# Ledger of designs, part 362: VH-VL binders against q9vpl3

Target 1, 224 residues: q9vpl3
Amino acid sequence: RGKINIQRPKAPHYERARVVAVTQPKYPELPKAKSCFKTRAERTQQQQENPYNEIIAREVRNWLDHSRLVAFFHLSSITADDIFRVRVQLHKQNLHLKSYGSKIIEQAVKNTRYEAIVPLFHSNHCIVFSPDPEKTAALLRIVRRVPQMVLLGGIVEETMLSRNQLVAYAQMPGLHAVQAQLVQTLSQAPGHLIQQLQAHQNSFVQVLDVHAKNQMNEETPKST

## First folded at step 11 (VH-VL)

Design wb2 (framework fv_ontamalimab)
Fold by ESMFold2-Fast, scan of step 11:
Structure wb2 (fold): chain C 224 residues (1-224), chain A 121 residues (1-121), chain B 112 residues (1-112)
Amino acid sequence: as target 1 above (224 residues)
Amino acid sequence: QVQLVQSGAEVKKPGASVKVSCKASGYTFHSYDINWVRQAPGQGLEWMGWISPYNGETNYAQKVQGRVTMTADTSTSTAYMDLRSLRSDDTAVYYCARDEGIWDSYYFDLWGQGTTVTVSS
Amino acid sequence: DIVMTQTPLSLSVTPGQPASISCKSSQSLLHTDGYTYLYWYLQKPGQPPQLLIYEVSSRFSGVPDRFSGSGSGTDFTLKISRVEAEDVGIYYCMQSTQFPLTFGQGTKVEIK
């Protein structure tokens, strides 16, 4: 069953930093003394960086550096079997489904043109990466079968696109030059993209809340 | 090459069943839904339903609901349409078509050559 | 079911002249997602149908620019600016806004 790519993306200079971090001696965590005042050790601990987060943030930056297509999704509850099947189908099209914590994403995109995406990752989310932007149509085709994954938007050729702009891009038939031209045209709407992505996420969450409340009222019998 | 190749012509008696195959090649079979559309002699097009090879999900037109079963075999990249309790008005050319649409867009960019099914007493 | 009505049912055109085909739906084809899911297909004699236009006005890959689609709501038009011999066949509109998917009855285009 080794049909899923278990290997991380090809890394640039970040790979050396990760190897060094892994091979360095790991010191045991210092026990906290019980005190009303923060001890010197506690203050030192508060200033320490989390090296694990930086290693994974470098992995995210590597994906961003080598991916010409990045799509962001809200992820509702989904079984392990179902998400596994989605990953398999995506992998066949050179599409890589990844999940990262919001703090790691923030560290990865800090001081980049993509810093504004951080609010999209407050709760359950996933990201699909590909070096091949021509696979946008294949991505959306596969994901339409997965109602638990809701497209929020993405990045194509370093240009941030809303859900509707990604749909328009996906409708271009397999011609890389034509698709690149469309991305440039769609990118001419300044400053409104983040609001559109956030509005879509909020609207979806509201719909889920209403649906969940209706199902709870209909399906839960009172035990009296 | 990207193509859909259908099975050969069938002649059936009323009340029999027919199973038409549609073999895909040149693309990732799981990534596209397969729709079935029929055309009676000298008549227009009639949608029968679709199947998603990804998860086996189907959606049938109500006119054939209860008589049709659509399946897909991913190991052979082949879709099947099984129509039961055949009547004379089921005489038609049956086409399979790949759906290249996304979300609720359903457009058929690649079609099989068609399979003639004749129902005669 | 949404009923799709095409006019005319048949059309004879002198080569190089324009042709126009109308498609009217019994209900609006505007989906709740803001898209209008209307398509145009051409079936040449002895061949399966081929896609010309998707989502009202988008020409499919390889389709000549003499073909154009337009319309909104319930009223849609396919125009051919200069009909050529290879354009002979039966044209169908289709909707996917509501299941079941339905086709117009077809418009036969012939050369005089």
Scores: ipSAE 0.014, ipTM 0.523, lowest interface PAE 7.3, mean pLDDT 78

Design wb20 (framework fv_ontamalimab)
Fold by ESMFold2-Fast, scan of step 11:
Structure wb20 (fold): chain C 224 residues (1-224), chain A 121 residues (1-121), chain B 112 residues (1-112)
Amino acid sequence: as target 1 above (224 residues)
Amino acid sequence: QVQLVQSGAEVKKPGASVKVSCKASGYTFSSYDINWVRQAPGQGLEWMGRISPYNGETNYAQKVQGRVTMTADTSTSTAYMDLRSLRSDDTAVYYCARDEGIWESYYFDLWGQGTTVTVSS
Amino acid sequence: DIVMTQTPLSLSVTPGQPASISCKSSQSLLHTDGYTYLYWYLQKPGQPPQLLIYEVSSRFSGVPDRFSGSGSGTDFTLKISRVEAEDVGIYYCMQSTQFPLTFGQGTKVEIK
């Protein structure tokens, strides 16, 4: 109905809430003994959480080890209904959306080849796993409609790829050989890129050195 | 090899029904929806409907609503289109075509070879 | 139903010349999700159609760079920068913004 705003607080209820708020204790007083007991209970809770975290960390490692496609996303506020719709779209393509706490991710990948991903998870995040790397294109088509999910990077055939490299991989023809070669080329990119950057730096330094020597020879001719 | 193979040509009398099959191979059948598109002799393309093998969901064009049933058998990777109460204007080549069924994007990246259905007395 | 209208219906092109095909929809193809679901297909004689362009301007895998799609709202264009013999056939636009999916009537492209 558009005549009455149903979100309006009722006057009697509002007045009662106000009276309760005014008469509430300013703050609870905790005796030292209770504070110590609370701290002990909290330590016990943290110790109990550690075994559970290791079980979930093992699950994460299992997903990482058995998935040929892993994609990392920043996840902004999204409704339960909307994320469920995304999960359904992904599941049809054999893409599995998982969300794990940052501490669990760190515990799962510590001292593994995946340790470099830890900085990606300091904010709200989610991960998509799949045994099929050919589904990278489908994944990107699904998430482009979900502005709350921002692609950060991923792992394809055990090779870490940036966002732009994943987009490039997805745009290649659906031929296994071509996509496999792209992944291999991208996996060698850091080493080759470092060599290219070093070569450019050395070339630039050489150019500067030659220029400096030419200027010095013009200013101060060497007699002997 | 990724392909869609359709059943052979059919000749039917008016009022009969026809069931065309579309067998998929080389890909995960349930990951793609199957669409049916027909083309009357010398005419353009007309969409008839779609089925999602993943959940059995169907959508049919109004012109054939009530006369068409689309089904999919995941165990045999085969989609079917059953068209009843055939009329002479149902004479066409019937194509099956796959799409990923991602959101509202329905692009047909793989097509069957076509099945000629002739409705004559 | 959304009606798709193509112009011209037939086009005869000298090899190497550009070709342009227009597709107009009776309603905007902009979906409520912000995306435009317009596609281009080529049907060569005796063959099923093949996908050229999806979602207005994205070239399908293996489609030559000479093909490009553009447009928005109700007006869309497929351009072939240099028509080659293998490009002969009937071109169709299609929309999926609203069910039923509908095709244009087709544009026949022939070499002069």
Scores: ipSAE 0.433, ipTM 0.668, lowest interface PAE 1.8, mean pLDDT 80

Design wb3 (framework fv_ontamalimab)
Fold by ESMFold2-Fast, scan of step 11:
Structure wb3 (fold): chain C 224 residues (1-224), chain A 121 residues (1-121), chain B 112 residues (1-112)
Amino acid sequence: as target 1 above (224 residues)
Amino acid sequence: QVQLVQSGAEVKKPGASVKVSCKASGYTFTSYDINWVRQAPGQGLEWMGWISPHNGETNYAQKVQGRVTMTADTSTSTAYMDLRSLRSDDTAVYYCARDEGIWDSYYFDLWGQGTTVTVSS
Amino acid sequence: DIVMTQTPLSLSVTPGQPASISCKSSQSLLHTDGYTYLYWYLQKPGQPPQLLIYEVSSRFSGVPDRFSGSGSGTDFTLKISRVEAEDVGIYYCMQSTQFPLTFGQGTKVEIK
């Protein structure tokens, strides 16, 4: 290396055992549901109804109850090595990437105000949890470099936000009170979660976008 | 309270080594990288390197490569910088700083109070 | 190494008046990932540096709105709309686009 070093990302070194141990919850033993008198379909249904699903559903509810930031992503095919690097970067910012089956998500949010999110999980998905809503900007900066993860929406301070609303929240780093007011303003649109996610950008988000673009133009004099 | 507390001032002779400590409290130690920055008397800031307490990975400035070793003890939430073969121009205040940056971003949002290292014969 | 050059080296300002500090890099700070990694720090007398601005224009938490950063490529500016007594100190720009991380030589801001 006898020249100016090109900046390298803070890639995680391979200490997978510790990262896995930290992120992997311990579960009770899983009994194998088996019966010689049941049809294949019945045995499959019996296995799917085992107590393991209830235990994981409780884990998901616990994450939802103790997280002030929850972000939902569509997840395309990604290598184990790449997702590990993403998890390490997220963990450094107190952001916890979790993947759960759609049936488990449905069981977890059943009879809660969050049951409206179930349609988001019909495709391959993952969820990021954090107790710190100010980390939304950090989350989006990390994920911007992971094309396999596509933001669908999220929950900030117990308020469901569309993708555009969550992006707007991230673009307004300020005092906690100001960010909380922004969340309340963005969440006042009437309608269903699906319609909110598919709706045109709201006027407040457009105002923030114009402000952001004006700041970018200020930083790039001589732009056309 | 979120803070970084460094060890006390050191006076060393040329050729000796010095080990400065930086104890973190009030946050998850393994979630942030620690950078070391020094400042010679009346001069500006000079970056020395960083360590990731999460995996022990380090990256050192070429000027001190071969003379510096950065380590982290996760059980005590303490980072260390060991500088060997000290010269008079190593006389400086040494700061540790927490890095809240992501990927290639480096921004130091929390700093230790500084450790004065004086190298004199 | 990327050389960071600040102007002026010292600035005396009457309280309530604006101040502007320039930072120029020997090479473009635009990273291949599309981000510009330029930061501003303030070091008050007898204290460690404190972060003011990250990634050219983003104000760090708790930093008053009288501070603003702007610029692109090789030319960057830190502006203080109304200098107050607590703003006295040495201001440093820093880049992280290329290793090693480098700082400007500093701009001393004092009250007169």
Scores: ipSAE 0.032, ipTM 0.536, lowest interface PAE 5.6, mean pLDDT 79

Design wb4 (framework fv_ontamalimab)
Fold by ESMFold2-Fast, scan of step 11:
Structure wb4 (fold): chain C 224 residues (1-224), chain A 121 residues (1-121), chain B 112 residues (1-112)
Amino acid sequence: as target 1 above (224 residues)
Amino acid sequence: QVQLVQSGAEVKKPGASVKVSCKASGYTFTSYDINWVRQAPGQGLEWMGWISPYDSETNYAQKVQGRVTMTADTSTSTAYMDLRSLRSDDTAVYYCARDEGIWDSYYFDLWGQGTTVTVSS
Amino acid sequence: DIVMTQTPLSLSVTPGQPASISCKSSQSLLHTDGYTYLYWYLQKPGQPPQLLIYEVSSRFSGVPDRFSGSGSGTDFTLKISRVEAEDVGIYYCMQSTQFPLTFGQGTKVEIK
């Protein structure tokens, strides 16, 4: 399913770098600091109060505010080539794969209705944003082929949904009114939902490990 | 209208190759996998494999592995199944089917009309 | 490979009477993710198969409520509460718990 990271890509790095530059989020350039070297204490304070972190947190808030679809994933070990391939394919569907540190997420959602999602980001994670909630089905079709990305849940039309609720939403026809009603009826109390998403995160990783082992023990006639 | 339209009937000699096409319309071609299923005269259904138009990933059934190649052309929204070294037991109606399943669920909600392939000497 | 066995191979039903079809798998269809991936299809004369039931018991869009699926592990049943003329055809069960995907041999349903 994923690209083998044992050997380097055959294609020139030049083409890959250009595609990555187009598909990845672009961050504002920071002015060069007077000093590039910092002590441990200074690094700790800098990371806590760094203006770069506030700029990125503001970008995350903008993505949340302008996206009608936000999906949260646990990200198990994945190669740079594999994640790049996924990012490019998602971009073609106006789905934007992004990864942010837990502190950035906390800073971005602090004092917002989404503050409850912070615990989801205590482990390795990534987020997919889109202005188009109709792309939920396309998103799940793409990520089902990426075993390293495990859906935890999401936000559709500003409503938090569990993994199963988001899957149910994706199976709905493209009728906005019906989908909006489903989202409202499927939504749960935030505390309950967050606990369920965290529990599923750990359980789902274990299930994937067992599934991968079972597939290795089965003779699958797959032409390579 | 959402539909899959397959190419016409083929008559081939043993040892020849056949390429069946399946043209999709009315939906986003890259969002669904295409499966190929065949049915020998008077027999049940047999799964042959699938292709993902999203990334051209394929998975073939052991019985036809080494003789089959599945491809997809996203510019024409058309999937192809090329079966080589034809034998008399390859005589069947070949169907393409769209996989609506999400994640590890695979179900075929839309089928082509079928292509009859007859292998005779 | 998981072998799917259907019974009966054929049945004739008086219009309005119920019918049931059994599907047995050689191995449990319970996936490690907790879901059971069993499906039912109907192939009407001269037509490709059409999906009736997915994931054991979920009725596909447009399928009449007289159709219901049930079962767990290795034993599954498709029930038609009142058979109508348009229900004539061959019914197939399918599993996707393990590749390769496999189908039952089919059950022919006819009206008396």
Scores: ipSAE 0.013, ipTM 0.501, lowest interface PAE 8.2, mean pLDDT 78

Design wb5 (framework fv_ontamalimab)
Fold by ESMFold2-Fast, scan of step 11:
Structure wb5 (fold): chain C 224 residues (1-224), chain A 121 residues (1-121), chain B 112 residues (1-112)
Amino acid sequence: as target 1 above (224 residues)
Amino acid sequence: QVQLVQSGAEVKKPGASVKVSCKASGYTFTSYDINWVRQAPGQGLEWMGWISPYEGETNYAQKVQGRVTMTADTSTSTAYMDLRSLRSDDTAVYYCARDEGIWDSYYFDLWGQGTTVTVSS
Amino acid sequence: DIVMTQTPLSLSVTPGQPASISCKSSQSLLHTDGYTYLYWYLQKPGQPPQLLIYEVSSRFSGVPDRFSGSGSGTDFTLKISRVEAEDVGIYYCMQSTQFPLTFGQGTKVEIK
């Protein structure tokens, strides 16, 4: 119908056919003995580049490079007030909670040994950074009270650790030198990282199961 | 400077109430929980409870539950402990202490100078 | 309530000699979250207590490395490798694994 056809514009060739006299396309922006000039397409590509993503990706790389502790979390629905309270508690311990888009994370870790973390960020997520690996215990104590934040794993002294390995590291506070040596010795191999990532699906499911059971136990009185 | 300054000594009769103040300065008052600890003459330390100035949440020791109320005034950065139905065994130095710990970790890095409360007939 | 018992109750030490204080709890201080919440405080004469060690073995900021904490379960130890005159006072252990928070009865450390 006529009114239906308004939602379906006539093919562009109809307009072009009526305007046949229009001059054929030329290279208006190609250099004509001026090699420093760029084509329109090249300028359009430069204009379309979003420098914001590279600036933030550089920020993420700086956090990764200067943090001896990095922890990755799945973040469920949480109020602005609750996440602010978590940030305050973390900041008291020199722990910095950051959230970045998955594209920016991917851009930041591309061509680095941390590229394997990208799949962790396909869902809602956040990252905690600290220059002090001794704060791992403090981090886990804070997050223990935040059911919306589920630990997925982390990096300690540039070594990728599973959730269980981070918990084990945290349980020996004050033995930092021994902990660092053990982490580096046991978890350094590339094959170990692959094995841990393959186990992450099961570990994440197990963490969600434990988290759900803990939530049910905490929701229901112990005596009930 | 970072400090906790408590109110002056009190002498009360049995059955009376006492309200001790603890004024914080030099730090963000709402960022740290305040605990109250008392010490009877020549005796050890006894925890009485804590308050979160940010949340208003409190937790009191069973021994004083029902007789104590802890409050915090964020506009004046002051915490209060109100103890009612005083007995002679409530005679003690009462300390407020800032909790630098997090969640279930409770470590007190900054203490007030103490307030002596004497209950005598 | 968890009862905290310190031994000895009093200790006299020659300057430069080591000192060791024991703290025993009536039940394990291992929290259900896997952490052990045991702390050590020093109360110098006429002063409020001051924090030395938190979470069994972590030295608080500014605390000399001659102080060390160790232990697990129900048995904990505070060691001073070389006692100095400024270390005189009453030492208390504290737990926060279970409410109410409870303190040991204190150990008085004196210089001979």
Scores: ipSAE 0.013, ipTM 0.454, lowest interface PAE 8.6, mean pLDDT 77

Design wb6 (framework fv_ontamalimab)
Fold by ESMFold2-Fast, scan of step 11:
Order: sequence, then C-alpha cells, then structure tokens
Structure wb6 (fold): chain C 224 residues (1-224), chain A 121 residues (1-121), chain B 112 residues (1-112)
Amino acid sequence: as target 1 above (224 residues)
Amino acid sequence: QVQLVQSGAEVKKPGASVKVSCKASGYTFTSYDINWVRQAPGQGLEWMGWIEPYNGETNYAQKVQGRVTMTADTSTSTAYMDLRSLRSDDTAVYYCARDEGIWDSYYFDLWGQGTTVTVSS
Amino acid sequence: DIVMTQTPLSLSVTPGQPASISCKSSQSLLHTDGYTYLYWYLQKPGQPPQLLIYEVSSRFSGVPDRFSGSGSGTDFTLKISRVEAEDVGIYYCMQSTQFPLTFGQGTKVEIK
C-alpha cells in the first residue's frame, strides 16, 4: 500500500469552504433524474444543429454500414468500473460497445432504412457493433451476466431481428451460409420488428415499475 | 484437447473446509462460465453455483450461501470451490462444468471427472 | 424452487427396443421470453454427466439421432428409438427457467 501525499491544509473562510464543498464534483455524476428538464441554453442548442453532432452522427453511420452485427440494449444505471469491465471483455471478442446521445442517433439514421428504430433510443441505451456476426453467441453470453444491459434486438447481415430472433440466431449451430439464410427466414417486415422491439422495451419498463411499487409496499411493513 | 481436470479425493472431518480445483485446457478459459454441481452417494445432481472467470463474479445456490466461495485464477486457467463448515450431508462427488449457453440458456457441455469429498464423523 | 420429477426411476430395456422417460416440473418452464429451458443429461457408470438435449428438443453435437426430446409447459419426454448397450446409465432432466438450477431424481436405464 502507498502513502497518501497530504499537503498542509489550506483553511478557506467558512462561506467559501461551504461553497467549494457544494460545487466540487466529489461524487460520480449526479443521477439523470436530477436533470429532468432541459435548460434554456440546452433547448436552444438542440434547435440549432451542432457541428460536433454531425461529425459523430457520420461516425455512427459508418459503424452501422460496416458492421454485420449490431445489437441494441437498454442500459440501466451502471458504475463506470462495471461498464469498463464489460467493454474490455467485449473488445476481446471484436465487439465494440458504444454509447451515443439520442439526438446523435436520430441524425445518424435520418433518411436511412433504419430511421424507424429512432424510438428505441429515447431511453438510456447502448449499442454493440461487430464486423463478425458469428460473435452474436459470445455477445449474449457476456451480456447475460450484466443485468443492467437489457437486449432489445439487433441487426444481423442488414436484417432487423427482434430479441427472440437474435437469441435464436445465436443458438444456431453450423455454417456461415446456413446462419445467413436463417437470418433471412427469421426476418419480418420492418414495421412488425419495430413494434416487437418497442414492446420488449415497454415490458421492461413495466417490470421496473412493478418492482419499484412492490419495494415501496414492502418498505411500509418493514420486515428487517 | 478440451478438458476440465479436477483435484483428487478428499476426506475431511465435520467442521473442516475443503478446496476443490478445476483446471481448464484447450479453450479460452475466460470466455465461459464454470458451474459447480454435486452428487451425494446414490442421489441426484444438485447445482451449487457459478463463477465467471473473466471478472470473478459469482452466484451461489441458497442452500450453500455463506459457506461456499468460488474463485478463478486466469493465469493458471483454474477454478476453485471452497466449502466451509463441512457437515456429513456435504459428502458427495463435486463436478465442475463449463457453461456454453447463451442468454438464459445453460448448456453444461464439458464436465470435470469429479472430486469425491467424504465428511467422516 | 422448481421441483423436477422423473418417471420411471428405473427401466430395463431389451436391446433394440424403444425407451421413454418422463420429466414433470412443479411449474411451467416457459420463460417470459417464449423459450423453454429444459435439458437432458446422461451419466454413464463411473463417468461425469454428458449433455444430450438442450432447450427441450435440440440434440447436442455428436448425439445420435435415436435420441429425441419433446414436451411443453410442465410435461417433457426423452425418447430413445432403439436402445443400444452404450446408452446404459442414469438420465437426468434439468431446468434453467428459474434459479436455482434444478435436476430430476434420475432414471436408471439398464439392458435386460
């Protein structure tokens, strides 16, 4: 164990010390719930396209165009250390976990065949990209141990798949050709797939609501 | 050769601890979870828990919760199961098994040969 | 816990004859995701268990086609169309729909 480098304390006046303590970001970023309303400045920025957003949107389009596997996840609160470990494990399998703002995703898929998936990105989300669709099984095995990441669906070989179809694809044994052919067979009209993906997201939200309400009810007759 | 090789038989007294090892070879150790399953003499199989070697995360069956610790050493590709406060009903053959399953599926496609643990009175 | 019940507990079969093993769960194994997570294992004398069938009806790699699984909800069946000498052992069903993972008591298959 190392020694802590402690300098002799500087004692600011009480009022300044209190202000510094309140404004210092000593803790991890505050929960998103504390920023439920956008400020005037944030609203103005959103009404005017930011050049940074267009650059990142172009990057997202490049990932979508060059990845044969894209998986969409709802992302619940997770520590920086936990998501870093998941990202490293995924990277070893040539799976690239990316998080982008909803507006950037909307700009990226605007005027593309994937514009219909925009509603999936209104919640906290993350996306996993890979040039190798054979890695779908590895992806799902890794994510199975991360309860904060909930699979919504994906795109394999340019075909949109629901959660259940993506799982079925991953469990298929055998040849590249057989897997590609099965992806085509499992695919449905884009409207039906989007509806299924949204239903899964809504079901997850409902489960969270029921869980939260059950915890509140259990709290009142404390059982400790 | 893809295999799991377990440590040898153990005879312990009630109240002692036992640590069973499971050495993996022929595959990427950190890519698969290891499950532990035991079988008492003349009885069926009982799941004890799993460990993810990559990050050390574990999940234990309620029946052994508080008495079991599962660990993995990635440098030697070896998983361990440490069971404490042994009782006579812990007498069993202990198996480690690789989980090839994905999502909510569990396939134990590769098993160790088993380690006999006898707890004598 | 989900309780898995196998019948019969013991079965003697003439070589080449069919065999059927039943596995019943105390509650439905249909997961909310639409899949049924039921598995069959064979433990030959003196050996660890080996996987035969996963997710009700899918044969694991290398498993002979004489083995087949079927069922839904709470009732599952493993069938062997023509029992061979190498099929002797104890057969176990397992579920992973709900933790903890649970196994049936086992069915001993012997040759007459």
Scores: ipSAE 0.006, ipTM 0.511, lowest interface PAE 8.8, mean pLDDT 78

Design wb7 (framework fv_ontamalimab)
Fold by ESMFold2-Fast, scan of step 11:
Structure wb7 (fold): chain C 224 residues (1-224), chain A 121 residues (1-121), chain B 112 residues (1-112)
Amino acid sequence: as target 1 above (224 residues)
Amino acid sequence: QVQLVQSGAEVKKPGASVKVSCKASGYTFTSYDINWVRQAPGQGLEWMGWISPYNGETNYAQKVQGRVTMTADTSTSTAYMDLRSLRSDDTAVYYCARDDAIWDSYYFDLWGQGTTVTVSS
Amino acid sequence: DIVMTQTPLSLSVTPGQPASISCKSSQSLLHTDGYTYLYWYLQKPGQPPQLLIYEVSSRFSGVPDRFSGSGSGTDFTLKISRVEAEDVGIYYCMQSTQFPLTFGQGTKVEIK
């Protein structure tokens, strides 16, 4: 697993799609202010640049509103070439990989039922959007060969699903209406799933923090 | 309804050409490649080639290369196989079958019903 | 071209008994990417082929668990633990490790 197989005759399709994907439009870059301490003037300039963040946040809300499949991933270090190959495979299946800053995600989901997902994006992350929930199986087959992308959970037909529930959905046979109804029935508690995902993340972080603090305290004993 | 529907049976003379159609419905046509596989009466399966509706790329089996052309019309979600200079040994049932083209995987999860092509003098 | 050879060419099975079909390739089907691209199809009378097993041992969606695939390199086996009436037809192995894609000659399974 994890190998990108481009040696077979379908490699030309991949290379052609690469040219198309590279030429895809990107948002205009606005210079970001960098400072550890901001003067009043610097804070005023930063606030004046804030409208750009709201424009990008509106784009994120548009993706969420018009996608029947949204999948959340933790993204480990990956080369530009490798992520581009992943994007090409996803694009062929009408799956769109996007990365947005945590602040933008927070602004996008503020005052929505999805606000609880914000903690998932405090680490390296990416999101895959699609208008077609039937593509969940294709998505999982693609990312199976990308160990740097770890599935955290998703949203199918406006219903939040854990990793295990999303995998189960992908394996259901193809009666689309029945599958959608089952997803809605199985996942009726809106906050429960997100809270479970957050609790697991926080527990993992706490374990790491306790371990690090114990190592620090071992090096510098606090008392006799 | 996810399906591939092929054109009707054809009877041709040696030296003629035949064009078989394969109409896709119920899925995103450009997300899957279309393969063509034939089966002579009482014989096994023989792969003829594939076309990608995504970008129009094709790959043909050497045995039919130079006599076959595969095309796809994305506006009608229809793939075509045009076989020229027909011989009696081209008599077969011709199937179209899709594959998802994910990481060069070639498994055929959906097949057309088949088109019988008979070449006789 | 890789040649795929199936044995037996025909077999008659009493309902509820097991059946085993062998497929041998003229060259290893292990790709340089570490995957083995071997597939099994069933063609029921008057129907197009249908996928049973992909990548040696992975059962396709909706395929009963009585079907299992195994093997490596050049030797592959399809097993049916308990043959049922609906399993009659011709079974084909296929490889896609190397172009052109090639099929075995087929194994006809009949009920006694």
Scores: ipSAE 0.086, ipTM 0.544, lowest interface PAE 3.7, mean pLDDT 79

